# Designs tried in a protein design chat: VHH binders against q9uj72. Part 3

Target 1, 324 residues: q9uj72
Amino acid sequence: MFCGDYVQGTIFPAPNFNPIMDAQMLGGALQGFDCDKDMLINILTQRCNAQRMMIAEAYQSMYGRDLIGDMREQLSDHFKDVMAGLMYPPPLYDAHELWHAMKGVGTDENCLIEILASRTNGEIFQMREAYCLQYSNNLQEDIYSETSGHFRDTLMNLVQGTREEGYTDPAMAAQDAMVLWEACQQKTGEHKTMLQMILCNKSYQQLRLVFQEFQNISGQDMVDAINECYDGYFQELLVAIVLCVRDKPAYFAYRLYSAIHDFGFHNKTVIRILIARSEIDLLTIRKRYKERYGKSLFHDIRNFASGHYKKALLAICAGDAEDY

## First folded at step 10 (VHH)

Design e5
Fold by OpenDDE, look of step 10:
Structure e5 (fold): chain B 324 residues (1-324), chain A 122 residues (1-122)
Amino acid sequence: as target 1 above (324 residues)
Amino acid sequence: EVQLVESGGGVVQPGRSLRLSCAASGFTFSSYAMHWVRQAPGKGLEWIGNIYHSGRTFYNPSLKSLVTISRDDSTNTLYLQMNSLRAEDTAIYYCARGLKYFWDRSPYFDVWGKGTLVTVSS
């Protein structure tokens, strides 16, 4: 159920880092109407986020211009989204993605599910702050206004960032498993509430015990039970939570595969996951992807994307055709 | 086997022009982007500009008006034309080979010349 493997990203701090040199090269790359996109890729995808922030600062200091602004002005389409996305601090990037997911006509519920089901308490706290600073609005209020039902209630629970941490209690796990089993059998509104409360508030360590006990009691896997008992975005959110508890890299591998193969290469999802996870567990995600689907993430990106956009994604993904 | 050798440096008076050359050997020169970088005494490295195999050039915005980079693939030679030289242009000038692929895991360049000293003084 739980692999417990060491997790690793694909982007690391570059050795012998020189923010001034990088800023100079980027300045040159962005001059004129014909941008050196290869230079942008070679620099920004090979620097960690902290280093990219230093580059932006050096750029501002040297030229009196905002690097992100210049990139947005000169770049276009999904390539722009990748390059600009790389320049956000992680909390601000999450805030950016959530805001855009709720902006305009409709709501990208899958984006909300992906982010809020997978982020730690610390990450959630930071993205809430970033959201408020950037958009002068409360993230919880926006989520509340854009969603409804038990789906909303579950998101609202997650966005509080108050999940328990560390402590495990086998006896309590058995009790919670009984509650979950009853919830799957009765399926009332009250039971849905109890179900999401347990899944949103118990520690990952505790939930792993709960899921094991659930299997022992019901003879059924937690994900299978949810799929049989519930539907809609509420179901999808519950499944996402369970998958993240079991193996977060595997969850993102699933999301990437689905984005690429089931949704005709959903660019926003692919870009968001690669950028957000590049310094955390993207290498592990790649491994899970290869193990589960038989082809490498690199291979699929190479085959379904094109141009400098493809090059940028592949650079973030790291490796080559021989790598997983 | 792979080698870059800069030449053309020396002592010049302010306001004069100078042309540096970089001879490449041991690799397919025409397939690589080439760069010029300099280091003034007591200062860090400064990127001057680059030229791609296509002939496209990019320059440090601070130096763009004063430098021109060109290449001759038939002779495997990279050039740096500098005009209106100033005392602050005193530096060791290096040619460097650009990355062919991003997965080469180099920050900027994978091959450097030994450099040529340019001294601008009255």
Scores: ipSAE 0.863, ipTM 0.957, lowest interface PAE 0.5, mean pLDDT 93
Fold by ESMFold2, look of step 11:
Structure e5 (fold): chain B 324 residues (1-324), chain A 122 residues (1-122)
Amino acid sequence: as target 1 above (324 residues)
Amino acid sequence: EVQLVESGGGVVQPGRSLRLSCAASGFTFSSYAMHWVRQAPGKGLEWIGNIYHSGRTFYNPSLKSLVTISRDDSTNTLYLQMNSLRAEDTAIYYCARGLKYFWDRSPYFDVWGKGTLVTVSS
């Protein structure tokens, strides 16, 4: 079946979609002695998420088996993470990634930042519902218990999913910019609270006006000012919010470049972004990546990943003609 | 030009065995995975199985005890051995060439044969 409206992604509904034959081919790939990993890639990266759900239904109907379960049994390492991740509905994938970011000892704060700073009100609402249904836990309570300080307060505001929409007030933008400037000067707990409230609650359109007024008042770019004024995960979260407001595809391009180059090849981050953005804006992210960093995202993945894992990532990313 | 030509179909009695052949030309046969697919009257396509150059084979779980796929890269020929044929095995049998690239967003298979009809009846 065809999915809904296309976005500037890299994965599209397959034409002439046949979920029964797809399920038969996946059965052959997964239920014998050997596993046909190339078949898994060729099918699952070439269907949109809605089509993958229909394949999973057909697989269950034919074999009485859970497709994701069979894949997790047969596959290992990062290749398993890619292929299983493709089978999650988007709200459940966000919930899954947040759950695993917080369970056990330690917390993956960069995962929390990436998801919560970038998602729309509707996406946040849907991920909270998916989290509750899947894990029998409250997402907000888990964030509260796993984080602290102004970092926690900011995440708690974002996870409410109540950012103003469609509102702009140029006169108020100047006032908001003055509050941000004062917060950079004073750096008290109260000023940090006021700063994050503005960044979390004002509409994207209003914040773009605010950032321009901030430049006028301070002579500084907003990101540069935050980097000089604050540190730790609070600073990183504030920067992520600003970057998402300005150019969300460019934010994800920056995150991918950092994940590939600045900290070694951070597999979880690359996998998460490619899957989550594949039907939304991954094509636009690729364009920003090449413009900013000189080489294509495809090129960098090809040169840092290996095996079937590399093949799966490249199939999701896709490339321009010169990449092939 | 790229061609796949099936042969060996016909009318056969229940319980008998049959071997189908698929002659490939116009491409490097050994570089591709090859597939068998069938379509029974009034039914959709049913994937039978595939074979890689290495000789690795994978089969539709519903058919795995009935069929064997093999290939001879020196003669560019794909084979389907079917045993203990039943009336429900009546179908047009196609050989098909698998996609060359893991990123290819074209039809399931990029080259199909014309098919060979197998009729299983008394």
Scores: ipSAE 0.684, ipTM 0.906, lowest interface PAE 1.3, mean pLDDT 91
Fold by OpenDDE, look of step 12:
Structure e5 (fold): chain B 324 residues (1-324), chain A 122 residues (1-122)
Amino acid sequence: as target 1 above (324 residues)
Amino acid sequence: EVQLVESGGGVVQPGRSLRLSCAASGFTFSSYAMHWVRQAPGKGLEWIGNIYHSGRTFYNPSLKSLVTISRDDSTNTLYLQMNSLRAEDTAIYYCARGLKYFWDRSPYFDVWGKGTLVTVSS
């Protein structure tokens, strides 16, 4: 049974919101050499993104200064990344993360996988637009240039944002399942292409049927089959797609756990996920995290992060709710 | 009962100085950050500044040169010193208790005084 549970974020619009007041308080917090980091946390983690945008506008209007710019100037390290990250609209934040993932020497393939496997068509279109606007480059072109092989092909497919929506066909699902089964058995380039085409283009509802049929035909879980048959970032991307189809919050719980425990607290991943999902399903992610791993996300963040950075992350996670 | 009571307001001439007081009761004053906020006639709330239990102060950049916030934890009193008052400083001045914890989820402040009126007029 695939999880269709109600999803919930951790950050909501603040009642009795006053962007001018917030901007004034932030202005005071950012003045001088002694930054009031607690004030930054208290305000920015307790406002939704739309409200934060209004704060930024008010800040600009009152002081003739860019709030993000001032934060970047006054703040440092991961705390800066959190506070600045919160100030991006979601599409711009995704674009920002993708740009930095591909900028410089090397590519953060895991970032590309995480974002492109999990975003809706609408989100993808918005991030493409944001990417072009912010960096004067085409996201598809950059992805193409920074990646290769079937991994590239799959990312290129995902970044098109043309996944089918809402349609289910059990008969077709059975056929697609057979194709996936054959792909796992033969593992040729052609089969990889067919495999990623199905996973990238079929609706989530349809893919759930496909995965069920795959299980019926092969006697094997789709993720297990992929892990057995494929390797590298192509494998990881395929798995990410399947996991997102099954339970997107669970996927992010997995990503967070891996970031924290397998990669020595990979700050970029933790920050990115918490910020990106805070208004979408972060509470559900927390629940999945605890259910799957026995400890709360709150607990792990508390234990592995420090200072105002830790405070900020925990605040984004909705405070002291340690039971999730 | 948790209470904040402002005092020291009144009519003052431009260019003069004024010191407001806020008496706190019903809670551990020394454990909280305290804020001053004002509201001019027909205008919205304006944040003036705050002071932490450590004595650290932060001010609205627009008002920074004109105000000084201090506290006396022994008497549970918050102060606002205002200098070179102008007509535009006419407002009701409020003291407010700041959030104790970052996860309080309060929009701004959890306790307010009733305010004291300051009128700057020649």
Scores: ipSAE 0.870, ipTM 0.958, lowest interface PAE 0.4, mean pLDDT 93
Fold by ESMFold2, look of step 12:
Structure e5 (fold): chain B 324 residues (1-324), chain A 122 residues (1-122)
Amino acid sequence: as target 1 above (324 residues)
Amino acid sequence: EVQLVESGGGVVQPGRSLRLSCAASGFTFSSYAMHWVRQAPGKGLEWIGNIYHSGRTFYNPSLKSLVTISRDDSTNTLYLQMNSLRAEDTAIYYCARGLKYFWDRSPYFDVWGKGTLVTVSS
């Protein structure tokens, strides 16, 4: 009934919301010689996305100016990315991140994995529409042209947004688990195809039964099996799917920990996750992070980021009492 | 007791200048950004501007050339200088204390004065 209590964000609609006064304060922050970066943080991280959209409309109405454009002109580096990112409607933010993951030389496969493995059917539908409207491009065509092999095939299945929803079938779960076990043993192209079709198309509820049956017949955890049997981005994508099915907040906690600690502080990944999950499950992600890694996400951001960028990230993240 | 008390309001003629004061007590004044807000008859709240301990100021773009905000941390006093007053500047003027921490999820301003009325007529 109250499943939302264990899957909650950190940003909620502000009470006593006054978009006209917010727009006036943002005008003061952005249109003078100096920029009041603390004001930007205090307003924009304390409003939900729907409220931010109303602020942007009030700003345009009062000043004839584009709030995002004014921020991009006055701000720089990662702080700019956080503040501008907060102003995107969620489907357009996903579309924006995917576009930039594929544009230019090379592809940011980890961005593709993180978004496409974790989004619901409805979120995928909305991001495809936003991508088409914003970039005049077809998201599926761009993924196809920028990726290859079984990695591509798996992403193409995910981006269809047609994962099964509905009742579970325990007998089918046992059969699906057998197929997954055989795919880990034989590893042919056909087995890889059958494996990703199961992981992409079965409902989350069904896949949890499948993973339980896999443990029963193999004696091995599904993630460990995939890690031992496959490699490359295909393996990483399969693991991401399994982790999202099991405990999506824990998947994002793992991604944040890796982004903060592996090869320095990977700003794009931290910014993307904090913004995209802020109204969905970032509070739950924080709890998983502390449970698994011993230190709070707040603590790690405070230690590795600096300046107004740090303040903005910490405002989105929020902390437990002991963090302050 | 945390308190903000505005003074200096009254009736003034168009074109004149007026300086409002806000006396602060019961808290560490220098730790907070301070704001001026006004409410004209029949209208909503209008943000005028703010000032940080450092002396940095930011203003509502529509009022920027007409107002100056200053503070004296030694006397715990916030000031609003208004020039070239117009009939539309008739309002109740409030001083307000900004939030102490950027992560605090509370109202826009956590402490307000009771306001001082400025009437620009004749």
Scores: ipSAE 0.695, ipTM 0.909, lowest interface PAE 1.4, mean pLDDT 91

Design e6
Fold by ESMFold2, look of step 11:
Structure e6 (fold): chain B 324 residues (1-324), chain A 123 residues (1-123)
Amino acid sequence: as target 1 above (324 residues)
Amino acid sequence: EVQLVESGGGVVQPGRSLRLSCAASGFTFSSYAMHWVRQAPGKGLEWIGNIYHSGKTFYNPSLKSLVTISRDDSTNTLYLQMNSLRAEDTAIYYCARGLRYGFWDRSPYMDVWGKGTLVTVSS
């Protein structure tokens, strides 16, 4: 398994950026009788988030109008979700997705897992702040009220945003591995609590040592052990944490593959990952996707999505055109 | 060699009409969206509008009642009709090539530009 420090997105700052002209073109696309969806895609997927914020500011200054609002009026369905989502500052996008995962009937546990298992301390802090400012609600309180059991306890630990940072301790890694091994054998409530506390609170570097020691002790891979020992959303969350520690781009590749193939094309998940990772590691995610699944992410989106929605997703993905 | 050549500029009195042309060569004109952009003296670029391969047009909201964009694929020519010209319409007018229909393109939305034609509206 390759685990490198280098990751790269697919969307970069555009050269020769002109937010005034971009805003004029978006005005033409949105304020007439017809909507120029191709222009929306061409502009917004080829600007980084910071540049999109400057376009939105220029649009508001020029027309006295909210760009996101105009897009929501003119667009519908999943295409609307992609184009509007591109206009959110990253912390607010995470907050938006969590809010809608918990609002109304039921809870989208997979959204909670995906976001909270993968975000850094800084990202969690910023999303909690954005959530409070946007919704006048406490993110931790909402998670507590919408979830239960060890799944809740694990999410509550992650949302603290206080994972350890620092140098590894091999002796402690061996001790932690023994605790994880015992937890898989005994499966008591206290053992589940010890297990999630280790996974949520130890540094990524320390956890890699712990996982190595776990395999030495048990003869089994940590993910395989969790799958054998636990079930439900608790098990899914623990696996997500382990996968993110080992190779976060590979975790997102796995999530995308599942979202595309398991029960039809799960639009919200594909949209969320593509937008949230577009400036961080989406190019690396694409590489992991093709390595593991044989076909490129671009090919799968091309085959399962349609219309301007497909065009927008492919523009964010940035394509392996030779690899269809 | 891909080329765009604007023509039809000159001095015109306020209130009059003017039609600009853009002759395209070196590419399949009918497959591309085309744009008009202008730059008034001492100002930045201002997008006027575009026209798709299908003939569908979109305009800068500030200009949409004043201009009409058309294309003639048989002569590879893009047109800009301007009516009720005002002094503030004095500018260099450029045509630019947009996206190709049916192709994926992550290049800037206007990859080929003409050299421009000067329109001076003075009394």
Scores: ipSAE 0.638, ipTM 0.892, lowest interface PAE 1.7, mean pLDDT 90
Fold by OpenDDE, look of step 10:
Structure e6 (fold): chain B 324 residues (1-324), chain A 123 residues (1-123)
Amino acid sequence: as target 1 above (324 residues)
Amino acid sequence: EVQLVESGGGVVQPGRSLRLSCAASGFTFSSYAMHWVRQAPGKGLEWIGNIYHSGKTFYNPSLKSLVTISRDDSTNTLYLQMNSLRAEDTAIYYCARGLRYGFWDRSPYMDVWGKGTLVTVSS
């Protein structure tokens, strides 16, 4: 049930990297009325984020212009979102996605769930800082104002970035499992609080033991129990936490599949996950995707996306290898 | 088997024009984008421009007014026309093979390079 496999991304630092030459090529690509979109894809999807930052700096130095600004001016639709998204440092990208998820009419709760359930303490800290710097607002305050109930409480717990790390305690795991079991039986507000406190604050290693003990006590899988006992975004968030604890790549594979097949190719989710995970575990995500659903992520992207947008996504996905 | 051979380099006076050629062999030339790159003494590589199989060209903004890239697919030849040459244009000029179909599984730049041809601009 639990996976400890080695994880790998799809985008790596390019060898023999030359930020000046890249910037020159991008400068040429962005000239005139005709943009060389293929060149943009070929460069930016084949450089790691740190290298892309160096390219942007070189671009600024040579032309006195902001590369992201120029791309936003000349590019359109989802292709623009992909190219521009690639140019954000990871914490700032998370901040950007969270901001837009809460901006305007309504809230993209699924975006909040996906990001906050999957990020480490360090990532959460960095995105909070980035959020504050970029938008002059406090991320916790905005989340609080845009959400309610136990869903809000759980998000607020996650966004603190204070999940325990370190040694496991089997005895404590057994106790926590009993608490979770009781929570599933009683389903009161207090029990929901105890449940989310355990899921949000215990280390991943500890939670894996807790889930095993829960299985031993209840005879039921933790996810199944949550699905049976709870509903709404609170349920979805709890499930996301459990899935991330078990196998984070598998969670993102699920998110991608759902985005593509259940939501008519939800572009924002697909773009966000591919960009955010490209240097972390996207190759592993691809493997989980194929293992679980029988078709490759590449295949599905190829079939459901079009134009340079499709090309960009496929490039991030790392080519047309059908083995993954 | 795959080969690029630059020619046309030499010593020229400032203000003159020069046309470089690149002969391609060993691959379907018409299916590839082609690039010109140069390297001045003691400096890094500088991208000049490229031309796609469609004939569409893109140039380094700093050099656009001074260069023209063209191709003849019937003779598998790439050209670089340079006008109003300056001392700063002294460099080894390289042609390089760029993208074909399926760019995501190819080099983001060029996968095949010529040996280069030296252009020296001096009075």
Scores: ipSAE 0.881, ipTM 0.964, lowest interface PAE 0.4, mean pLDDT 93

